# VH-VL binders against q09693r1to98: the designs that were tried, part 13

Target 1, 98 residues: q09693r1to98
Amino acid sequence: MKILASSTNYVLHNRLSNSQYEDARSKIVNFGGEFTNDAAKADYIFVNYSQINRVRRELRTIGTPLETCVSCKLIVKIDWLNEPKESLTPGNPYVIWH
Below, E stands for the ipSAE of ESMFold2; O stands for the ipSAE of OpenDDE; V2 stands for 0.75 times the mean of E and O plus 0.25 times the DockQ between their complexes.

## First folded at step 5 (VH-VL)

Design Q34 (framework fv_patritumab; at its last look DockQ between E and O 0.06; V2 from the best seeds 0.00; counts 0 for: pae E 12.2 > 2, placed apart)
Fold by ESMFold2, look of step 6:
Structure Q34 (fold): chain C 98 residues (1-98), chain A 118 residues (1-118), chain B 113 residues (1-113)
Amino acid sequence: as target 1 above (98 residues)
Amino acid sequence: QVQLQQWGAGLLKPSETLSLTCAVYGGSFSDYYWSWIRQPPGKGLEWIGEIDHSGDTNYNPSLKSRVTISVETSKNQFSLKLSSVTAADTAVYYCARDYEEWGYFDYWGRGTLVTVSS
Amino acid sequence: DIEMTQSPDSLAVSLGERATINCRSSQSVLYRSNNQNYLAWYQQNPGQPPKLLIYWASTRESGVPDRFSGSGSGTDFTLTISSLQAEDVAVYYCQQYYYTPLTFGQGTKVEIK
């Protein structure tokens, strides 16, 4: 079973080039995950930030504030998609919010 | 086309702080990661850490407690500070561009030899 | 950490002959879902920074001569110089970028016999 099987995933475009964004989408699909364009529907949100408060600001700016997102389980640094050895759990070093 | 120019003090005493700066010319500073990599004389290469234009960093765990990498985006520059140096920190230090965050380096600075005296 | 081990440590080859450098990673650097090996090769001439030769195990960087080729998958990789030229005298490094910390092999010095 692929490491993102049965997950719905969002990529926050901020601080990514268009090619980096499309590459992240491709990695998610290659790992068996479903992609969504709506952060509020995602189980995992992948971000190019290390600080949760910056992510909270950006999510509010796009109209999906973290405080109102029922589906969100983990916010994860996007570089985890390059390092598939560790599964996504709250203890994973790439997880910045759970 | 892209060129990285680096500078900083080359001779330090133990316990001092190493400080190097790298300037990026002829290319975009945005949408790339920028790394510091070091090479002790006659030995292999060690990745120190990386930063992007917004100030987000990732450090080698072996050095994390002593390393600070920073940016001045308006000048297309990034800098390395390594605190509490010892003789083991003697190396040539390189700045390099990380292509698309994958972790391989297509442009390198010329290197700066930093010697920590006994 | 992923440890990278090169062999041999040094290699003497006659001009025009084939040079072969091996690199072994302590763990697979192959993403099975996209079939990519996260492996690069660099050339370092004396007194100079490393220069990228190969990425994704077998893709030549722009401007790298055809005599340089990379092969292998998973944990075992090879850099081949099909016909050694005088300017190819250097130290060669493999590097994994599968996950952090990024790590390099110890280097292989190539000399003229």
Scores: ipSAE 0.006, ipTM 0.591, lowest interface PAE 12.2, mean pLDDT 87
Fold by ESMFold2-Fast, scan of step 5:
Structure Q34 (fold): chain C 98 residues (1-98), chain A 118 residues (1-118), chain B 113 residues (1-113)
Amino acid sequence: as target 1 above (98 residues)
Amino acid sequence: QVQLQQWGAGLLKPSETLSLTCAVYGGSFSDYYWSWIRQPPGKGLEWIGEIDHSGDTNYNPSLKSRVTISVETSKNQFSLKLSSVTAADTAVYYCARDYEEWGYFDYWGRGTLVTVSS
Amino acid sequence: DIEMTQSPDSLAVSLGERATINCRSSQSVLYRSNNQNYLAWYQQNPGQPPKLLIYWASTRESGVPDRFSGSGSGTDFTLTISSLQAEDVAVYYCQQYYYTPLTFGQGTKVEIK
């Protein structure tokens, strides 16, 4: 019964340090999630910035435009991983796209 | 044309707080990160941190305990505060625009020399 | 942190000669998903802020003369000035923007021989 159970997760590196990237990966696994290196397979994409236009620009450069991403459910601010108090739903303040 | 104008106190004593402001003219403020970068005399460049129009910040971990960057979006201004200064904080401080938030800098302020001496 | 190391620290080149500056990152700044190197080069004249020359390792900024070129991938990068002119006397810095903190090389001073 972990909060990311049955989810596939991707971390966008822009505006992360290497240690933040590895910490996020570790937390995802500790919360029961799978980690993927392919954003197009992710249920949740974690990012370190709140503006959706930045996410759209970066995802376009890696071939995963949000408009055509079949698996993508949520874009989530990475800070959520520090203290996951509420489940990831569109109403969560750390969710910036759904 | 985008212009960055910066100002603030240039002479400080150890333990004081450094305060600098940068104003942006002639372009969109909301589409960019805005950074502070410093250069000690005869040394290289050190990124201090950045802020966007919504107040999202990223700081260099080496300075994080002492640095605060704030934004006044209505005035197209952002400001640096660095607390507990020492002689090691003597540097020229630059504000700069991060083009499309990729992390490279296409416009820079002219720089402000900050000297910390007892 | 990604450490950026430049070589040489200083370089003396005659007018019209080729100048080559190297930059090495402590880990790769190539993002495999978009095949881009997150690497920029700057020129700094005394008393002035740095000026952007090159971004994405090899893309020249508008208004930068053709004699400046960037090359390399992954961890090893080169800035080349094909025919040094008097106005090219400056300090040159490489910068990575793959991970925060954003980091710069220590600089290479280019002087006329």
Scores: ipSAE 0.595, ipTM 0.876, lowest interface PAE 1.3, mean pLDDT 89
Fold by OpenDDE, look of step 6:
Structure Q34 (fold): chain C 98 residues (1-98), chain A 118 residues (1-118), chain B 113 residues (1-113)
Amino acid sequence: as target 1 above (98 residues)
Amino acid sequence: QVQLQQWGAGLLKPSETLSLTCAVYGGSFSDYYWSWIRQPPGKGLEWIGEIDHSGDTNYNPSLKSRVTISVETSKNQFSLKLSSVTAADTAVYYCARDYEEWGYFDYWGRGTLVTVSS
Amino acid sequence: DIEMTQSPDSLAVSLGERATINCRSSQSVLYRSNNQNYLAWYQQNPGQPPKLLIYWASTRESGVPDRFSGSGSGTDFTLTISSLQAEDVAVYYCQQYYYTPLTFGQGTKVEIK
């Protein structure tokens, strides 16, 4: 069971390289996902940071504090796009729970 | 105790590339982000960018087009390159450790003066 | 970018007297989710790198004397030296780490009157 799901809104962090962005985009599309430019309206936010507080800082910088996100569920490192949902635990350093 | 030692050329001509290296001793290199910060003589501080052990970087947009920060984890070192320098890049350059992963700095190198002149 | 503005640019205070430095951010650096202010203060002596004094707006770094205190929230912050000592002569900087890029105030020079 993959992290990606159909009929779900995703946003990719702009700092991703072109190759990373295209790879993620392709995967999301193949799963029937949809893209939004507003992180506050996304169900999932994919980033490529090693540290969770750096991810939070970037979200604040782009004007999308987590406390203002109404529908977002998770912030996930891009490397975990293909990971099973069972790996999404509170102890996983690559996952930020909303 | 954590100690940061930095080195590099201190005199450049315009259009050359600044190159500095910082070595970390007495601490865990992989647990932190590492930053470069500069200070023109008699002026304030400007954050240049940061990197972690995996090579994850974040740059100040004002310098992003000219800045490259790299890491050599096997040596506990990270480096700064700033291309196309001008007199405006004359400054003392510091390497620093971010406290945890928050973005304030608890350990600093002694600084390296880099002067750009014709 | 978030602009950090300190006031005054320079301050002369008699030994044993209170020194007050203000710092204003162009946008709030208070994170509502944890109610923390992403604001730090540094002390810098000539020829030396900055030294961390305060983080989270009001928490003293280990080894920092009690006479140093930080206060404020949102956009307005204050560093106070309750009784100025000779070794406190330095330039002080505030810094926000709420937004990228990280930004510093222009500095305040504290001198003995």
Scores: ipSAE 0.291, ipTM 0.814, lowest interface PAE 1.3, mean pLDDT 87
ESMFold2 (binder alone), look of step 6: mean pLDDT 93; pTM 0.955

Design Q35 (framework fv_patritumab)
Fold by ESMFold2-Fast, scan of step 5:
Structure Q35 (fold): chain C 98 residues (1-98), chain A 118 residues (1-118), chain B 113 residues (1-113)
Amino acid sequence: as target 1 above (98 residues)
Amino acid sequence: QVQLQQWGAGLLKPSETLSLTCAVYGGSFSDYYWSWIRQPPGKGLEWIGEIDHSGSTYYNPSLKSRVTISVETSKNQFSLKLSSVTAADTAVYYCARDYEEWGYFDYWGRGTLVTVSS
Amino acid sequence: DIEMTQSPDSLAVSLGERATINCRSSQSVLYSYNNQNYLAWYQQNPGQPPKLLIYWASTRESGVPDRFSGSGSGTDFTLTISSLQAEDVAVYYCQQYYSTPWTFGQGTKVEIK
């Protein structure tokens, strides 16, 4: 039910309109997750990217290199929030890094 | 080895929509981002936006409201639509390969001159 | 956006002499974690698309002659052509790829005296 229960979540604003960003934040809270404005505190980072290398660059730019992010568990395509069918595991097709 | 072939209409009137297509031959399509870059006559280069094989796009914020980039992955093609053109959109338009992770452009199409005049 | 400014706008150099082009970014394009400068240089001959010469500020693209070299770090960068050849008459552009949108300098035209 609360598929994001006990998770701290960040949304990478790049490639999102303000409306899309706010929609994603609301869905995270609705699915039981906590939202953070600090990527370094996130378990899951939601992105509007299909490939990990662009995400790595953007995270470096905001001071949270993926290689040094202790809290970071998964990078997830934002589309998963529209219909979360499967739990967020490395095998989920929306997970692009683990 | 990699070749980018581009085509589209070269003469437009103000308010019309620019439409250009780029086809990629001789290399992997799915492993790269593909960009559109323009150059007004006698001036510098302006990046328009990018797309990957899955249809994920990012546009230059200065052009975002007028730009749509789309992809036909089965044909290794991607296309640019720029709406509501004005004389300021007169430029040579290039498609280019944006090497994954780094953002520099290692292969370019020949360029298409687009002229917007009344 | 990161603004890229080149100098000079044009220069005339004799065959066999050294040509030097400068590029300045409005903010650093050096990422301290990996110590990489996200800066590229392109050559554009008349009527042709730009051609990649240098990436990571100083790494020469495959097939580019040894006379081309890039240097600099942070906000100040230089492209050097150690011994100008006739085929090097072109406009040269720097580009940052540190953050989107990708931005280019205004270009430097290199001519033979």
Scores: ipSAE 0.019, ipTM 0.674, lowest interface PAE 5.7, mean pLDDT 87

Design Q36 (framework fv_patritumab)
Fold by ESMFold2-Fast, scan of step 5:
Structure Q36 (fold): chain C 98 residues (1-98), chain A 119 residues (1-119), chain B 113 residues (1-113)
Amino acid sequence: as target 1 above (98 residues)
Amino acid sequence: QVQLQQWGAGLLKPSETLSLTCAVYGGSFSDYYWSWIRQPPGKGLEWIGEIDHSGSTNYNPSLKSRVTISVETSKNQFSLKLSSVTAADTAVYYCARDYSDEWGYFDYWGRGTLVTVSS
Amino acid sequence: DIEMTQSPDSLAVSLGERATINCRSSQSVLYRSNNQNYLAWYQQNPGQPPKLLIYWASTRESGVPDRFSGSGSGTDFTLTISSLQAEDVAVYYCQQYYSTPLTFGQGTKVEIK
């Protein structure tokens, strides 16, 4: 299981803040996950909701076809670290892309 | 009813920097990526790169070392700079709108600017 | 990079007859998760910028006559003009937007016989 996370913020569109990155790292490592900077190798990509379209375009831009990440899940709420594969719960603005 | 108006220097000498600007009228600027595409005389189309309102850019790797695209969001304008030009850079340069921030097809185009690089 | 190859390079068709242009991508431009082909077609008249005709391989852009249709999936695509009109004399380009860099075919010139 590999996870792509970035502490870089893009103005109004955050990938992850430094605090979100450290929280994600701490919890994922405790559950046996590995971090990767290569989106093609990621099982999960942690982003803020506003960054979903930019992350999808970025995957296309770095030469990683969308199909290479068909198994990747866009987990846009850091609070779901304990069960990243969980479906969106009504009342939550974040989504999981399958 | 979106209109793209473009301008810039049309005649260059080898080694100079090409500079073109595109202004967008009618419609939203911040919801789209904006691209530069060129076409050498009698040849096909080559995508140069794109930019959004926040300044996020993606460049064609073949041109990345020479190209800079910038945006002036307050003016609804974006600009192309291509450094170290040669005769191979002679082309009609178009600005174009990319329909949405995750797609990549072009629904509105500027009229084109012919850039000629002297031998 | 995804390479786009069109055939034929030029095509002569009589007015009112069917014109068919082919486009092949070096790798699939079908995204399985949304079942969409990231393929567009453009028409370019001399001295004019390209005009969008078709996107998502088969969706006609607003204002484009219904004699233009797109078909195909994966790596093989076709643009069909069912009854060629004089105003359809132009160069036609396919484009993939599946992966960057965005790439275009070399173009197919359509002429009247």
Scores: ipSAE 0.021, ipTM 0.672, lowest interface PAE 5.4, mean pLDDT 77

Design Q37 (framework fv_patritumab)
Fold by ESMFold2-Fast, scan of step 5:
Structure Q37 (fold): chain C 98 residues (1-98), chain A 119 residues (1-119), chain B 113 residues (1-113)
Amino acid sequence: as target 1 above (98 residues)
Amino acid sequence: QVQLQQWGAGLLKPSETLSLTCAVYGGSFSDYYWSWIRQPPGKGLEWIGEIDHSGYTNYNPSLKSRVTISVETSKNQFSLKLSSVTAADTAVYYCARDYSDEWGYFDYWGRGTLVTVSS
Amino acid sequence: DIEMTQSPDSLAVSLGERATINCRSSQSVLYSDNNQNYLAWYQQNPGQPPKLLIYWASTRESGVPDRFSGSGSGTDFTLTISSLQAEDVAVYYCQQYYSYPLTFGQGTKVEIK
């Protein structure tokens, strides 16, 4: 499915095993998205967190604070990648920041 | 009530590896980061690094090449290893809880372990 | 790294009098999104671990006496003990948690005059 077409995507590896991280990367590519190792280039950041403030902390530790990230459009719970049925919009229940 | 108990090390010789363990009792282990902080005698505090229950770590860049923090989630324990010690590593070492999963201030501390590095 | 500088290094204050400790950060620790200062203060009694007094620059930790107060914003912060008591003899540290690595001031020793 091409549901991530024309998007650049980053996966925050906190709370993910190596196999979960690689699985998420593979799913992003399979859904038509591009994967980046630089959070500052991402349109969407996938995380294994339900609370935005924890994500803000982790992004500060890697030098990409949300408040200065011009490219960043959405922070999305990683579980969305398991069955992406609906597009990523601010109203999607897997979107925790926009 | 949350209590941190720590043990290990003591007297080391230069070039040896420092090893300390901290056990957490009461409260949630998985919702927080857990840190190591040291204090040389008569000096201020230096943050070493932190770890969460999944094993994800953040280290002070000044120590990153020598430090490893690990976690045993089933035992609510986390441990510090610092390699290639010198006299400059002589300090009281504290384990501490980051106040919440969002912030890096410390509400509970272990009692401290004095580590002396001497020939 | 954000460097934290405290002043004075030590001060002697008579019982019942005001003690004032200053802390300066090399960069602002005010976060624009939530308008909060990422600054904490600790008290360390001889032979004990540090004890959290204040977080978010001015919020007192539960159980901390009202005589302790924090103020300031951005780069300049103050810890005030309005009426010094004997048990307040300690070293006080400020700490920023705005950016990594987490850093502390060098400490201010408070003694009874």
Scores: ipSAE 0.015, ipTM 0.643, lowest interface PAE 7.1, mean pLDDT 86

Design Q38 (framework fv_patritumab)
Fold by ESMFold2-Fast, scan of step 5:
Structure Q38 (fold): chain C 98 residues (1-98), chain A 119 residues (1-119), chain B 113 residues (1-113)
Amino acid sequence: as target 1 above (98 residues)
Amino acid sequence: QVQLQQWGAGLLKPSETLSLTCAVYGGSFSDYYWSWIRQPPGKGLEWIGEIDHSGDTNYNPSLKSRVTISVETSKNQFSLKLSSVTAADTAVYYCARDYSDEWGYFDYWGRGTLVTVSS
Amino acid sequence: DIEMTQSPDSLAVSLGERATINCRSSQSVLYSSNNQNYLAWYQQNPGQPPKLLIYWASTRESGVPDRFSGSGSGTDFTLTISSLQAEDVAVYYCQQYYRTPLTFGQGTKVEIK
C-alpha cells in the first residue's frame, strides 16, 4: 500500500536505536513516502514519544521549532508505521500534534 | 508560589564529582522543564542542561559526557552530577524553571550554590 | 551555537536618565512563521539570582516596572530603562531560546554616574 504517497517524511532520530530508525525508514518507503533530512520540509515527523514537550525540545535541538511548521506538519507516533490502516489526520490517535 | 531550594557540596578537589539537588515547592512540577545554569565568579551565565518529570534530558554539548541530570518526580526534585571537575568549574550553580511550555526562558530561580574547586 | 554579544560591557547613567543596552545574536532568533523573537532579558542584583524582565523580545514580565522596555528583531535587540532608579543598579543579560544550547550574553553592568 502507498498510504504515504506524495508525502515528505522526517524521522526524529533522538532516542531511537539505529535499528528502530532504519526500520522506520524502510516502512516509510514501503508505504510510498519520500525522506528528507530537513525536518522543515516534512509533511509528517515521526517520533518515538507520546509527550509533546519532549518532541518540542528535540525539534528545537535540531533547529526546527514546532511552531515553524504549524500549517505544514503533523507529529506522528512512530508506532503508526506498524499498522497504518487509517490516514494521518488530526483525529488519528497516533497524531500527537497538528 | 513556586520556590526552588537547592543544596549540595560547596568545596571540591580536582577530579571529584559535583553533586547538587534542587527541590521544587508549590506549583506544578510535571508541566515544566527544570534547568541547571552556572555562573563563574564575576562572569556570565552558562546553561548546563534541563530535565522534565519523565526523565527527558537535554545537555549543553560543551560539557560533553561530564554532566548527568536526574529527576525524582515523587519528591519534586532534580539533581546535577558533573564529573571530573577542574578549577574552571568553580561557579555559583542555579536551578531554574523553564517557564515556556515550548521554549527555555526562566521565571523562577533557586538561590544559587557556590561550588569552589581548589587543590 | 548562537553566540550572544552585549554592548557596552558597562555604563554609568545618572538617576532619571535613559540607559540603553544592546544585544546581538550571531544568527537570527526571529521565526517568520510565528513572527516571534526568541529573546529574553534578565536583571541580576548583587548576591541574587537573575530575575526575568522581558521575554519574546518586548513582552514585559508581570510585576516589572514599565520603565523597562525591549525592542529589536532578528539579530539586534535593545533593552531600555527610560528613567534610571537607584534599584536598577545591576548586571543585565540577554538570552536566546531559539536553539539549544540556550545561550546568554556576557552581561552589561549598569551603575549610577
Scores: ipSAE 0.013, ipTM 0.654, lowest interface PAE 7.7, mean pLDDT 84

Design Q39 (framework fv_patritumab)
Fold by ESMFold2-Fast, scan of step 5:
Structure Q39 (fold): chain C 98 residues (1-98), chain A 119 residues (1-119), chain B 113 residues (1-113)
Amino acid sequence: as target 1 above (98 residues)
Amino acid sequence: QVQLQQWGAGLLKPSETLSLTCAVYGGSFSDYYWSWIRQPPGKGLEWIGEIDHSGSTDYNPSLKSRVTISVETSKNQFSLKLSSVTAADTAVYYCARDYGSDWGYFDYWGRGTLVTVSS
Amino acid sequence: DIEMTQSPDSLAVSLGERATINCRSSQSVLYSSNNQNYLAWYQQNPGQPPKLLIYWASTRESGVPDRFSGSGSGTDFTLTISSLQAEDVAVYYCQQYYSEPLTFGQGTKVEIK
């Protein structure tokens, strides 16, 4: 399962502190996942808040086409990195958009 | 049918904290975002912030250091606190329903509460 | 922030005549993936809260008379009142919901000439 964190522009970076970003990167690497700074290549996008409206609007302004890839991208609360990987589905409380 | 009722103190002195509450009747509370919007006398509209049923908030950066929005989901109520008020905070304050996700427009509004800040 | 600018600041129109209000955004509010403009229009009568008229730039809210219409795309938008009635004397606001913070235009006052 590819588990990627994304912070590909300054606006998205402002949603994750540098320490949260580095912590997420370390956890993903420890799980054997691939880290990427390219939102277009990410299977999962981790954010530090649960505001779906802000997340969608932020990704919209940076040109990320969520509507064209609903089944291959999930917007997930960064806190999910402490949960089992098999629980990550659209019904999971850490998934804020699918 | 949805109705928003709002109340709170309307006269404040500089440095005090503004406190307003909005109650939602007649519709789903948990499926929407709930906003506060203000309008100084004779001027335009300024979005203050929003909250959902889980207590997740988003604030206008211009007010973020002074604003707190909270929710009491069991009563379908949400409240605004704005600290350290000045004369510039004199305005009619409205609560309103926004869908949040892709519907960030406001289809139901409270009647408004005039807040006057004067010494 | 996306800045919304309306023109004119005030407009005097005779009863039964057409009123046209313009709204410009400092950046596009058209989302290419769904081809929707994230723009709304409101009417505010003295002493009352704003009332939603139009959303998605051109969709009329239920109960709003058909003399109100919205048009435009990207950065330039227009609200048209095809035949001004006395109850249409109000201030009109545009609003973008493309990006946070949500922002409004400064308002256009429509008066009877």
Scores: ipSAE 0.014, ipTM 0.647, lowest interface PAE 7.0, mean pLDDT 79

Design Q4 (framework fv_patritumab)
Fold by ESMFold2-Fast, scan of step 5:
Structure Q4 (fold): chain C 98 residues (1-98), chain A 118 residues (1-118), chain B 113 residues (1-113)
Amino acid sequence: as target 1 above (98 residues)
Amino acid sequence: QVQLQQWGAGLLKPSETLSLTCAVYGGSFSDYYWSWIRQPPGKGLEWIGEIDHSGYTNYNPSLKSRVTISVETSKNQFSLKLSSVTAADTAVYYCARDYSDWSYFDYWGRGTLVTVSS
Amino acid sequence: DIEMTQSPDSLAVSLGERATINCRSSQSVLYRSNNQNYLAWYQQNPGQPPKLLIYWASTRESGVPDRFSGSGSGTDFTLTISSLQAEDVAVYYCQQYYSTPLTFGQGTKVEIK
């Protein structure tokens, strides 16, 4: 399945175990996505929590403030990778910022 | 016009727990982070930590083992507890508003002097 | 942690003269994607809380007199008071908000000569 084809993806490591992080990375690649270690280059940022304020603070601490990230299109709950039935659009319930 | 009013115990003995509260009037509470910052007499400023309306906190690692910040969103209040105080914790404690994820401080409380006597 | 160092610790300036305060960060506080410096300046009068003067290294807060200006980029920053007034006698602090923990300089005391 290539539901992430042509997308560049970042996984916010904070609050993930190493096994959760590697699982997410493997799923992104399996779904056709490109992985990046630079959040500023990502189309989609996957996070292991739903509070947008937490995401905002943690992105700032790694030098990628959410409001200034020109590449960042969507912040997505990492749980979407377990059941990617619908494409990532602002209306998707796993999307917490757009 | 945003106003921050703070109160709490001013005189403590070593090993006690410091407890301060800050109430926010006049502005949106849920759109911002709220910080505690302290200043020992004649010294500089030290950031203690911050909290948002949902209870999400970030703490200065130097104080993390002793500090708890909590929020009562229904009252637009947030509070600081600092355990196991020593004379080194003697300072004026300020509450302040963070400008969202940018975290410069545009509104400050009056300050509360906390003295820890040996 | 990003360490903030100010110089000088104290400065005596005559009324109407220029005062210059320097601030150095141990790491760059410039975010390259938006070309913004995450640096603020505060004024603290005796017995008062600090008051925001400058944010984004050079943007004056509303109500702050034009004689206050901020400059610099990356690791080296300057606060300038072009013509010192009596009410400007205070301690001045720089602060970085690039990374947590948020950190302040040690302060610079400005006095009348």
Scores: ipSAE 0.013, ipTM 0.650, lowest interface PAE 7.9, mean pLDDT 86

Design Q40 (framework fv_patritumab)
Fold by ESMFold2-Fast, scan of step 5:
Structure Q40 (fold): chain C 98 residues (1-98), chain A 119 residues (1-119), chain B 113 residues (1-113)
Amino acid sequence: as target 1 above (98 residues)
Amino acid sequence: QVQLQQWGAGLLKPSETLSLTCAVYGGSFSDYYWSWIRQPPGKGLEWIGEIDHSGDTNYNPSLKSRVTISVETSKNQFSLKLSSVTAADTAVYYCARDYGSDWGYFDYWGRGTLVTVSS
Amino acid sequence: DIEMTQSPDSLAVSLGERATINCRSSQSVLYRSNNQNYLAWYQQNPGQPPKLLIYWASTRESGVPDRFSGSGSGTDFTLTISSLQAEDVAVYYCQQYYSTPYTFGQGTKVEIK
């Protein structure tokens, strides 16, 4: 039902318009997820990137290196929120890091 | 003033490994990413990859299987290794500074090292 | 990859006249959240490394003469030299830094007519 139930979620604002960012936040809540403005507390981080090394650089810039994120489970392409056809597992094509 | 000094072997045979080093003087090393960029004779510029002081790397996908960039933070140096070279790897190789953590434009450049691959 | 295309390949301009170089990206390099274009311009003299002229599409690097200006947004960009001087004879490159791999245009050679 609620595919993000019991998850804490962060959206990396880089490369998103303000409206895309708000849309992503609303979809996360609609899918049962909790939203956080602290990437270090997130289970899932949603990004508008296809390259993991660029995501690592962006997260380091905001003071939240992926390497030190104890809670972080997956980095997910933002497009998944438009068509959440399958659950978030390492084998999902929208998952770029696990 | 920031200066980048580069050195390494300039004449290689096909199948060998290219090895170049860049040393940074007169500025902060740990606040930037550092790149390698090449230019074949008479042609345009191709970005190879970047590295920061912690060893975080990002490579051009076209070269990723052959390229390794490493860093020696205590010496403010970073190095390029490109394996299995061919004549297509003949180029002037530049080291350069990426401006800031998020930006990949290059404000300081080394002089360049001509690498020639010939049998 | 974002492909960068420059026009013309070469340009001959008389001293004191205006030179215009165009650069087109295959995808937008405008980041909407900060309203910045991730585009730079470089000047390269024979035997020398490229020198940064412009970044963020229109911001002139410190020490670069005010005759150099950058304009454009999204996919279409222009470098203008308002009054060509002898020292401006060089090859000029545009570069996107919106995403990796960073990519450059093929270059435009500026010569005196």
Scores: ipSAE 0.013, ipTM 0.620, lowest interface PAE 8.5, mean pLDDT 86

